# VH-VL binders against Protein FAM13B (FAM13B), part 23

Target 1, 190 residues: Protein FAM13B (FAM13B), of Homo sapiens (Human) (q9nyf5r23to212)
Amino acid sequence: IPLDELQQGGHPDNEVPFIVRHVVDYIEEHGGLEQQGLFQVNGNAETVEWLRQRYDSGEEVDLVKEADVPSAISLLRFFLQELPEPVIPGSLHIHLMQLSQDYNNEDEFGRKLRFLLQQLPPVNYSLLKFLCRFLANVASHHEEIWSANSLAAVFGPDVFHIYTDVEDMKEQEIVSRIMAGLLENYYEFF
Below, E stands for the ipSAE of ESMFold2; O stands for the ipSAE of OpenDDE; V2 stands for 0.75 times the mean of E and O plus 0.25 times the DockQ between their complexes.

## First folded at step 11 (VH-VL; framework fv_roledumab)

Design k3 (from y3 with heavy chain N57Q H104E; at its last look DockQ between E and O 0.92; V2 from the best seeds 0.79)
Fold by ESMFold2, look of step 11:
Structure k3 (fold): chain C 190 residues (1-190), chain A 123 residues (1-123), chain B 107 residues (1-107)
Amino acid sequence: as target 1 above (190 residues)
Amino acid sequence: QVQLVESGGGVVQPGRSLRLSCTASGFTFSSYGMHWVRQAPAKGLEWVATIWYDGYQKQYADSVKGRFTFSRDNSQDTLYLQLNSLRPEDTAVYYCARDQYEDEWAPYAFDIWGQGTMVTVSS
Amino acid sequence: AIRMTQSPSSFSASTGDRVTITCRASQGISSYVAWYQQKSGKAPKFLIYAASTLQSGVPSRFSGSGSGTDFTLTINSLQSEDFATYYCQQYYSYPLTFGQGTRVEIT
């Protein structure tokens, strides 16, 4: 389901799709993020699918009673993975990959990335901003366990829809570098 | 000779539409980002819109967003600016301009400018 | 949006004068500034990019400097063809913005 359609069905006062805000709020409130590997662990597949179906149907979900933090993280990641177009649309991927040519020119790298973010549809930008704020906060509050780099490695593939393949290894490295940059320099870009 | 030539200006009533064209010659048009800049009589320059070389990524000034549409035809080396719902404050000389570098997708300086075409919106 | 404020708005000068025009950005923009010359009734002409790099074919009497928020265009020995309006422009982020212009007039 296209992202702009999901945002129109959001709860009042929400700037991002309701499922995203609801799940992220739950994760932030219920902690436990100091566990090593937590963002890489899959929640119970049946629980995640059951919750997904209920959100799709518009049912009210009580995450405190019905989920745990691994399941909530899995649900968030599943949402990002299942978007028909990634949060960073494919039309921008060529230019994002070309940012590797500017690795040693931080001013130009940042400027070009800023222009690319300004090309995002408003709904995509809002979601990316919300997600990056969440992840940057995680890195800030749990820096002994979670760095911007480690979170970028987990969520980068979901945001770009670029997943593990030997032929795609350079693309994954670039995606992780870009995502980590957004997390480390959140207020410069958003 | 590197050249940009605008056309399509004229006098129209408020609320009407015009379509501006900009024809490029002397360079590889499909390799460059392009811009529209306008200048009201006796006033400064105002950026209006940018289009990347592939024609899909576009940006507009807030003053024209939703009313103006920028497009390009790389097979004909031509830019178009569709001006809808024109207002008296849209009265200006409209310039097309080339972004500085080939095969770039972020804006740089504007190195080649056309002569401009005058749009007058008057009752 | 990043505002570019030029100073002065206009001034009179004679041939041979050193002319300095300033441009101030409302936020840090590194060196992502260009300068243009516009003669009466004509399109702007590209002079300088990256705050200080002179475009090919532009006379060496023109120079630019600055980084961050404060930028200058200098004409070391003003020539008769240099009487024009000069604009700075930032290309750091959208919307791309120009200064309001500085007219260099004949005394």
Scores: ipSAE 0.684, ipTM 0.875, lowest interface PAE 1.2, mean pLDDT 86
Fold by OpenDDE, look of step 11:
Structure k3 (fold): chain C 190 residues (1-190), chain A 123 residues (1-123), chain B 107 residues (1-107)
Amino acid sequence: as target 1 above (190 residues)
Amino acid sequence: QVQLVESGGGVVQPGRSLRLSCTASGFTFSSYGMHWVRQAPAKGLEWVATIWYDGYQKQYADSVKGRFTFSRDNSQDTLYLQLNSLRPEDTAVYYCARDQYEDEWAPYAFDIWGQGTMVTVSS
Amino acid sequence: AIRMTQSPSSFSASTGDRVTITCRASQGISSYVAWYQQKSGKAPKFLIYAASTLQSGVPSRFSGSGSGTDFTLTINSLQSEDFATYYCQQYYSYPLTFGQGTRVEIT
């Protein structure tokens, strides 16, 4: 389902899809984020698929009873991956790649990244902002276990729809760096 | 000589539409982002819209969003601003301006300006 | 939106005077500020960018300074052709915004 169509089912105040809000809230409250490798463990595929179908059908889901934290994380990642278009639209991909040219100029890099974010559709921006807030908080409260870089490595590909292969290694690095920057400097960008 | 020439201005009633054009010469038009800036009589400058060199990415001031449409034809070295649902407060000289750097997608300063075209919206 | 508060709105000066115009941004914008000169009935002219870099062809009597939130345009030894309205502009983020302008009039 396109992200703009999901807006109707999202949180009325911030345009974030309900599934994302609900899953993130569950993870924040019950995630035990002090566990090593939590975001790197795959959830149960059947559970994830079952949950996905329930959310798609508009059914009520009790994540405490019906899910585990790994499955919830996988569900969130899966949602991002299954979007018809990545949270960062493909139309902005070229600009994202060009940001690497400004790595040595923090001010320019930041400025251009802000302009890029301002080009996002409102629903995309809201989702990205919400996701980055969540991840930035994780990094802040559990910095010994989860760095901005490690979280960026996990969720960056989902946000940008970058798949790891030899040809995309450079692109993955750029995306990870951008994502890490957004997490490390969340309040500066959002 | 690097030059921008606006046209299409005139007097229209509120609610009507008008299409402005800006013709570029003396430089590689397709390599530059372009901007529209307007100036109401005896008032300051107000940014209206920006379109990047590829013609895909566009940004609008909130005051014109939903009413004005920015486009460009790189094959004709021409910039367009479609003004719909015009209001008296849209009365201004409309300038087209070039972004100062080639092949950029983030705005910088406006280094080249046209002489402007006057748009008057009145009953 | 980033507000650019320009001061003063207008003032009178004489040829040979040192003129200073200030522009304050509502938030930190590094050095992403440009200055323009506009004479009556004419289009704006590009003077300075990056807060302090003089555009090619602009007389050296013009200079810009500042970073963060406070910026200044200075005309060292005002000439007769410098009587005009000056505008600061930020290009740090959308929407792009101008100061309200400063009119430099002849005494």
Scores: ipSAE 0.817, ipTM 0.920, lowest interface PAE 0.6, mean pLDDT 93
ESMFold2 (binder alone), look of step 11: mean pLDDT 92; pTM 0.947

Design k4 (from y3 with heavy chain Y101S; at its last look DockQ between E and O 0.93; V2 from the best seeds 0.77)
Fold by ESMFold2, look of step 11:
Structure k4 (fold): chain C 190 residues (1-190), chain A 123 residues (1-123), chain B 107 residues (1-107)
Amino acid sequence: as target 1 above (190 residues)
Amino acid sequence: QVQLVESGGGVVQPGRSLRLSCTASGFTFSSYGMHWVRQAPAKGLEWVATIWYDGYNKQYADSVKGRFTFSRDNSQDTLYLQLNSLRPEDTAVYYCARDQSEDHWAPYAFDIWGQGTMVTVSS
Amino acid sequence: AIRMTQSPSSFSASTGDRVTITCRASQGISSYVAWYQQKSGKAPKFLIYAASTLQSGVPSRFSGSGSGTDFTLTINSLQSEDFATYYCQQYYSYPLTFGQGTRVEIT
């Protein structure tokens, strides 16, 4: 289901699919984020799939009764993974990979990244902004456990749909660098 | 000799359309991003649109979004700007300009300019 | 959008004078500023990029400086061919924006 169809019920600049808002709100309220490896642990696969089906059908979901934080995190990640197009569309990936040319020039890296973010469809931008705000808050409030780099390593592949393969190690590196940069400098970019 | 030459300007009634062209010579056209900039009579410069060297990534000023369409034909070294639903406020000299950077998509400064083509929108 | 405000809007000068034109951005834009010269009835001519780097073929009497929000174009010894309107432009983010222009006139 295309991302722009999921967001038609929202307002400009704050449009995010209901499932994403609901799940993130649950995670933020119910904590446990001090737990080591929480973002790296899989939720129960049957629970996650059952919740997903109910969100897709429009059924009411009570995450307090029916989920735990690992399953909510897994559901969020699954949502990102299952989008027909990644949040960062494939059409921009070659330009994003070229940012590696500017690793040693922070100003130019940031400038080029700003221009690329401005090419995103509005719905994709809103989702990325919302996700990055959430992750940046996690990093800032739980810095003993969660760094921007560690969260970027978890969610970067989901945002770009770029996963482990021997030939794409450089792609994983730039993806993580971009995501970490967005989390560390949230207000510069959003 | 690096050169840009605009054409297609004219006098047109509000609500009508024009198509501007810009022909390039003396450089590898497909390696450069390109821009349109306009200047209303006795006014300053206003950026109108950018097209990346890939021909697919574009950006427009808010004042022209939805009405103007920028395209390029790298096989003919030519830019096109389709001006639809023209308004009196679109009256200006329209310049095409080359982005300074070769083989880069991000905008830099505009190093080569055409001489411009005049568009007048009046009833 | 990033507003580029030039100062002054115009002024008169004589050949040989040192001319200074300022450009202020509404937010920090590092050094991503270009300067252009435009004579009446002509296309703009590219002078400076990256706030301070002269384009090839631009006379050395032109110089640029600044970073962040405040930028300056200087003409150290004004020549008769330098009477024109000067524009700054930011290329930090879309929309790309020009200053309103500074007209350098003959006294």
Scores: ipSAE 0.717, ipTM 0.896, lowest interface PAE 1.1, mean pLDDT 87
Fold by OpenDDE, look of step 11:
Structure k4 (fold): chain C 190 residues (1-190), chain A 123 residues (1-123), chain B 107 residues (1-107)
Amino acid sequence: as target 1 above (190 residues)
Amino acid sequence: QVQLVESGGGVVQPGRSLRLSCTASGFTFSSYGMHWVRQAPAKGLEWVATIWYDGYNKQYADSVKGRFTFSRDNSQDTLYLQLNSLRPEDTAVYYCARDQSEDHWAPYAFDIWGQGTMVTVSS
Amino acid sequence: AIRMTQSPSSFSASTGDRVTITCRASQGISSYVAWYQQKSGKAPKFLIYAASTLQSGVPSRFSGSGSGTDFTLTINSLQSEDFATYYCQQYYSYPLTFGQGTRVEIT
């Protein structure tokens, strides 16, 4: 389902799809984020698919009773991956890649990145902002286990629709770096 | 000689439409981002819109979103601003300006300006 | 939106005077500030960018300074051709915004 079509199911205050908000809230409250490798462990595929179908059908889901944290994380990632258009639209992707030219100038890098974020459709921006806030909080509260870089490595490909073993390694590095920057400097960008 | 020339201004009634043009010469038009800036009589400068070299990336001031449309024809070295649903507060001299840097998609300063074209919206 | 507040709105000066115009941003914008000169009935003219870099062809009596939130345009020795309205601008983020302008008039 296209992101813009999910507005009807979004949060009343910010256009974030309900599934994303619901899953993130569950993870924040019950995730036990102090666990090593939590974001790197795949959830149960059947559980994830079952949950996906229920959300798609508009059924009420009790994640505490019906899911586990790994499956919830996988569901979130799967949602991002299955968007017909990545959170960062392809039209902006090329410009993001060009940011690598400004790696040595943090001010310029940040400025250009802000401009790119301002070019996002509102629903994309809201989703990205929400996701980054979640991940930034994880990094800040559990920095011993989860760095901005490690979280960026996990979720960056989902946000940009970059697939390992398919996309250029350089592109993956740039995406991870951009994502890490967004997490480390969340309040400067959002 | 680097030059920008605006045209298309005039007097129109509220609710009407007008199309402004800006013709560039003396530089590679397709390599630069372009801007529209307006200035109401005896008032300051107000940014209106920005369009980048590929004509895809466009940004608008909130005051004109949904009413104004920015476009460019690189083959004709021409910039366009379609003004719809005009209001009296849209009355201004409209300037086109060049972004100072080539092949950018983030704004810098405006290094070249046209002489402007006057748009008057009145009953 | 980032507000650019210029001061003063207008003032009178004489040729030879040192003139200072201030622009304050509502938030930190590093050095992403430009200055323009506009004479009556004419289009703005590009003077300074990056807060302190003088555009080619602009007289050296013009200078810019500042970073963060406070910026200054200085005319070291005002010339007869410098009587005009000056505008600061930020290009740190959308929407791009100008100061309200400062009119420099002849005494």
Scores: ipSAE 0.706, ipTM 0.863, lowest interface PAE 0.7, mean pLDDT 92
ESMFold2 (binder alone), look of step 11: mean pLDDT 93; pTM 0.950

Design k5 (from y3 with light chain S93N; at its last look DockQ between E and O 0.85; V2 from the best seeds 0.79)
Fold by ESMFold2, look of step 11:
Structure k5 (fold): chain C 190 residues (1-190), chain A 123 residues (1-123), chain B 107 residues (1-107)
Amino acid sequence: as target 1 above (190 residues)
Amino acid sequence: QVQLVESGGGVVQPGRSLRLSCTASGFTFSSYGMHWVRQAPAKGLEWVATIWYDGYNKQYADSVKGRFTFSRDNSQDTLYLQLNSLRPEDTAVYYCARDQYEDHWAPYAFDIWGQGTMVTVSS
Amino acid sequence: AIRMTQSPSSFSASTGDRVTITCRASQGISSYVAWYQQKSGKAPKFLIYAASTLQSGVPSRFSGSGSGTDFTLTINSLQSEDFATYYCQQYYNYPLTFGQGTRVEIT
């Protein structure tokens, strides 16, 4: 389901899909973010699929009673993975790959990234901003466990729909650099 | 020699439409980002729109967003700016300009400018 | 949007003078500034990019400086062909914005 269609399913005052806001708010409220591997561990598959189907049908979900933090994280990741188009649309990917030319020019890398963010549909931008705020806060408050680089490695593929393959290692490198840059310099970009 | 030539300007009533064209020659048009910049009589320069060399990625000034549409035809080395719902404040000389660098989508300085075409929106 | 404020709006100068035009950005923009010259009835002419780099074919009497928010265009030993209006422009992010212009007049 395209992101712009999902906005009608959210709360009237929110610019982020309800499932995303609900899940992220739950994760932030209920903690446990200091656990090793938390963002790499799959939640219970039956629980995650059950919750997903209830959100899709519009049912009320009480995450406090029905989920735990690993399941909420898995649900968030599955939401990002299952979007028909990635948060960073495929139409921008060729231009994003060209940022590799500027790996050692931080000002130019950042400038080009700002221009790319300005090409995002408003819904995509809002979701990316919300997600990056969440992840940047995790990195800043739990840095002994979660660095910007480690969170970027987990969520970068989900945001771009570019996943590890031997033939795709250059793509993974630039995806990680972009995502880490957004998390490390959140207020510069958002 | 490198050249940009605008055309399609004229005098129109408010609410009407015009289509501006910019024909490029002397360089590899498909490798450059392109811009429209306008200048109201006796006023400064105002950026209007940018199109990347891919022909799909575009940006507009808030004053024209939703009313103007920028496109390019790389097979004919031509830019188009569709001006809809024209207002008196759109009165200006419209310049097309080339972005500075070949094979770069991000905006840089504007190194080549056309001569401009005048659009007058008058009751 | 990033506002680019030029000063002065205009001034008079004589051939041979050293002329300084300033441009202030409303936020830090590193060195992503260009300068253009425009003579009456003509299209702008590209002079300087990256705050301080002269475009090929621009006389060495032109120079640019600055980083962050404050930028300067200097013409050392003004020539008769330099009487024009000068614009700064940022290309740090959208919307791309120009300063309001500085008119250099002969007297």
Scores: ipSAE 0.727, ipTM 0.898, lowest interface PAE 1.1, mean pLDDT 87
Fold by OpenDDE, look of step 11:
Structure k5 (fold): chain C 190 residues (1-190), chain A 123 residues (1-123), chain B 107 residues (1-107)
Amino acid sequence: as target 1 above (190 residues)
Amino acid sequence: QVQLVESGGGVVQPGRSLRLSCTASGFTFSSYGMHWVRQAPAKGLEWVATIWYDGYNKQYADSVKGRFTFSRDNSQDTLYLQLNSLRPEDTAVYYCARDQYEDHWAPYAFDIWGQGTMVTVSS
Amino acid sequence: AIRMTQSPSSFSASTGDRVTITCRASQGISSYVAWYQQKSGKAPKFLIYAASTLQSGVPSRFSGSGSGTDFTLTINSLQSEDFATYYCQQYYNYPLTFGQGTRVEIT
């Protein structure tokens, strides 16, 4: 389902899809994020698919009873991956790639990244902001286990729809650096 | 010779619409972001809108958002500003300006300006 | 929005004078500032960008300085053709904003 079509099903107070908010809230409350490798562990595929279908059908889901944290994380990642278009639209791909030219100029890199974010559709921006807030908080509270870079490596490909088997290594690096930058400097960008 | 020429200005009543054009020459129009800047009589400069070279990415000042529409036709080297629901406070000389760098999607300074076209909104 | 507070609004000067115009940003904007000159009834002319880089073709008597929040345009030895209104502009973030302008008049 396209992200813009999920707006009606989003949180009443923002443009973030309900499934994303619900899953993130569950992870923040019950995630035990002090566990190493938590974000690299795959959830049960059957459970994830089951949950996905229930959310799609508008059924009530009790994640505490019906899911585990790995499955919830996988569900979130799967949601991002299954979007018809990545959170960062393909139309901005060229602009993203050009950011690599500014790696050695932090001010320019940051400025351009801000302008790039302002080009996002509102629903995309809201989702990205929400996701980055969550991940930035994880990095802040559990920095000994989860760095901005490690979280960026996990979620960056999902946000940008970059797959190691298909995309150039350079593109993967750029995406990771952008994502890490957004997490490390969350309040400067959002 | 690099040049921008605005047209389409005139006198209209409040609530009416007007379409401005800016024709570029002397450079690769499709490679540059373009801007509209207006100046009310005896007042300062006010940024109105920016459109990037691809014609898809646009930004508007809050004062015109929802009323003005920015577009471009790269095949005609022409920039357009559709002014809807015009208000007296929209009265100004409207300038089109080129972004100083080609193939960029972040704004920089405005290096080339047209001579402007006057829009007057009055009852 | 980033406010660009330009000062003074106007002043009189004579040919040969050293002229300084200031512009203060409401927040840090690094060096993303441009300066323009506008003569009566004419379009603005591009003078300086990146706070201190002189645009090609602009006389060397013009100079810009500053970073962060405080910026200055200086005309070293004002010429007769320099009497005009000058504007600072930031392009650090949307909305792009100009200073109120400074009118340099002949004494």
Scores: ipSAE 0.811, ipTM 0.916, lowest interface PAE 0.6, mean pLDDT 93
ESMFold2 (binder alone), look of step 11: mean pLDDT 93; pTM 0.951

## First folded at step 12 (VH-VL; framework fv_roledumab)

Design m1 (from k2 with light chain S93E; at its last look DockQ between E and O 0.93; V2 from the best seeds 0.83)
Fold by ESMFold2, look of step 12:
Structure m1 (fold): chain C 190 residues (1-190), chain A 123 residues (1-123), chain B 107 residues (1-107)
Amino acid sequence: as target 1 above (190 residues)
Amino acid sequence: QVQLVESGGGVVQPGRSLRLSCTASGFTFSSYGMHWVRQAPAKGLEWVATIWYDGYNKQYADSVKGRFTFSRDNSQDTLYLQLNSLRPEDTAVYYCARDQYEDEWAPYAFDIWGQGTMVTVSS
Amino acid sequence: AIRMTQSPSSFSASTGDRVTITCRASQGISSYVAWYQQKSGKAPKFLIYAASTLQSGVPSRFSGSGSGTDFTLTINSLQSEDFATYYCQQYYEYPLTFGQGTRVEIT
């Protein structure tokens, strides 16, 4: 379901979908982030699918009782993957790929990225901002385990819906670099 | 020579609409981002809107967002600015301007300007 | 929105004078500043981009400098055709804001 349709409840301004808030709050509260590979480990497939169906139906979910941190991370990632349109819409992807022309000019790269962020629908922007705050916080508090680059490699494909193919390896590099830049310079962009 | 020519200005009452046009010549229109800038009588310049060369990415000043619509027709080398729900505060000379670089989607400076078309919103 | 504040709002000068106009951004904008000249009843004319780069055909008596928040337009030896209003503009982010203008008048 498109992000603007998932923005439920008629809340004032710029809210993220409930599943995202709920899952991220759970992960931040219940920790375990010092474990190497945590963001790359799949949660129990049955648990993740069961939770997904519960959120899709609008059922109450108690993550403390019904999930663990790996399952919550997997659920967050699957939410991003399953969006009909990626958080960074496909209509912007050609312009994002052109950012590779500015790798040697940090100021210009950052400026163009700002303009691209300003093109996002408000709900997409809010979700991206919320996700980047979470990931930047993880990187800052667990620096020896989770760098901005490593988190960008995990979540970049999910945010852009750009997954591996040999002709797509350049796109993967660009996506990871953009995502890492957002995480490393969060307050500059958001 | 490179040229931009605005048209469609006039005198209208509040709440009415106008459609401004800007016709380009002497350059590859479809390769450039374009802008509208306005200037109220005896006042400074105010950016109004930008459209990227792709024709679908647009941005508006808050004062006009939801009321003005910017579009382009690359087959006729023409820009359009639809001005709806006009207010006395929209009274200004409206300029179209070319963004500086071809095949660049991000805004830069405005290197070519038209001579402007006057919009007056008055009871 | 990034505010661009020009100073002075106006001043009088004579031909041959060195004229300096300043423009301050409300936040750091690197060098993403342009300068325009506008004569009464006419469209703006593009002078400078990237804070310091002169557009082709602009007389060398014009120069720009600055980065970050503080920018300057200088006319080294004012000519009679230079009496006009000057605007700075940032193109760092939307909205693409202009300064309020500086009017340079004949003494």
Scores: ipSAE 0.759, ipTM 0.915, lowest interface PAE 0.7, mean pLDDT 87
Fold by OpenDDE, look of step 12:
Structure m1 (fold): chain C 190 residues (1-190), chain A 123 residues (1-123), chain B 107 residues (1-107)
Amino acid sequence: as target 1 above (190 residues)
Amino acid sequence: QVQLVESGGGVVQPGRSLRLSCTASGFTFSSYGMHWVRQAPAKGLEWVATIWYDGYNKQYADSVKGRFTFSRDNSQDTLYLQLNSLRPEDTAVYYCARDQYEDEWAPYAFDIWGQGTMVTVSS
Amino acid sequence: AIRMTQSPSSFSASTGDRVTITCRASQGISSYVAWYQQKSGKAPKFLIYAASTLQSGVPSRFSGSGSGTDFTLTINSLQSEDFATYYCQQYYEYPLTFGQGTRVEIT
């Protein structure tokens, strides 16, 4: 389902899709984020699929009773991956890649990244902002376990729909750098 | 010999449409981001719109969003600004301007300006 | 939106004078400021970018300074052709915004 269509079905007081908010809230409250490797462990595929179907059908889900944290994380990632268009639209991809040219100038990198963010559709921006806030908080409270870089490595590909293997390592590096920058400097960008 | 020439200005009634053009010469047009800036009579400068060199990504001032459409034809070295649902407050000289850096998508300063074309919206 | 506030709005000066125009941004914008000169009935002319870098072909009597929120355009020894309106502009983020302008008039 397109992100803009999901917005209408989201929380009445929030632009972020309900499933994203619900899953993130559950993780924040029950995730035990002090556990190493939590974001790197895959959830049960059957559980994730089951949860996905329930959310798609509009059924009420009790994540505390019906899910585990790894499955919830996997569900979140799967949601991002299954968007018909990545959170960062393909139309901005070439410009994202060009950001690597500014790695040595933090001010310029930041400025261009801000301009890029301003090109996002409102629903995409809201989702990205919400996700980055969540991850930035995780990094700030558990920096010894989860650095911005480590979280960026996990969620960056999902946000940008980067699934290429060894052939596009540069693209992966750029995406990770951008995502890490957003997390480390969340309040400067959002 | 770098030059921008605007055209298409005129007098129109509120609610009508007008299409402005900006023809570039003397440089590789397709390599530059372009801008529209307007200036109401006896007023200051107001940014209107920016289009990246790729022609796909655009940004508009809130005052014109939903009414103005910025486009470019790189094969003709020409910019277009479609002005729909015109209002009296849209009355201004409209300038096209080049972004100062080649192959850049984020905006910088405006190094080259056209002489502008006057748009008057009045009953 | 980032507001660019110029001061003064207008003033009179004589040839040979040292002229200073100030532009204040509503928030920190590093050095992403440009200055333009506009004479009556003419298009703006590009003078300075990156707050302090003089555009090629612009007389050396023009200079820019500042970073963060406070920026200054200086004309050292005003010439007769310098009487015009000057605008600062930020290109730190959208929407791109100009100062309201400073008109430099002849005494």
Scores: ipSAE 0.839, ipTM 0.933, lowest interface PAE 0.6, mean pLDDT 93
ESMFold2 (binder alone), look of step 12: mean pLDDT 92; pTM 0.947

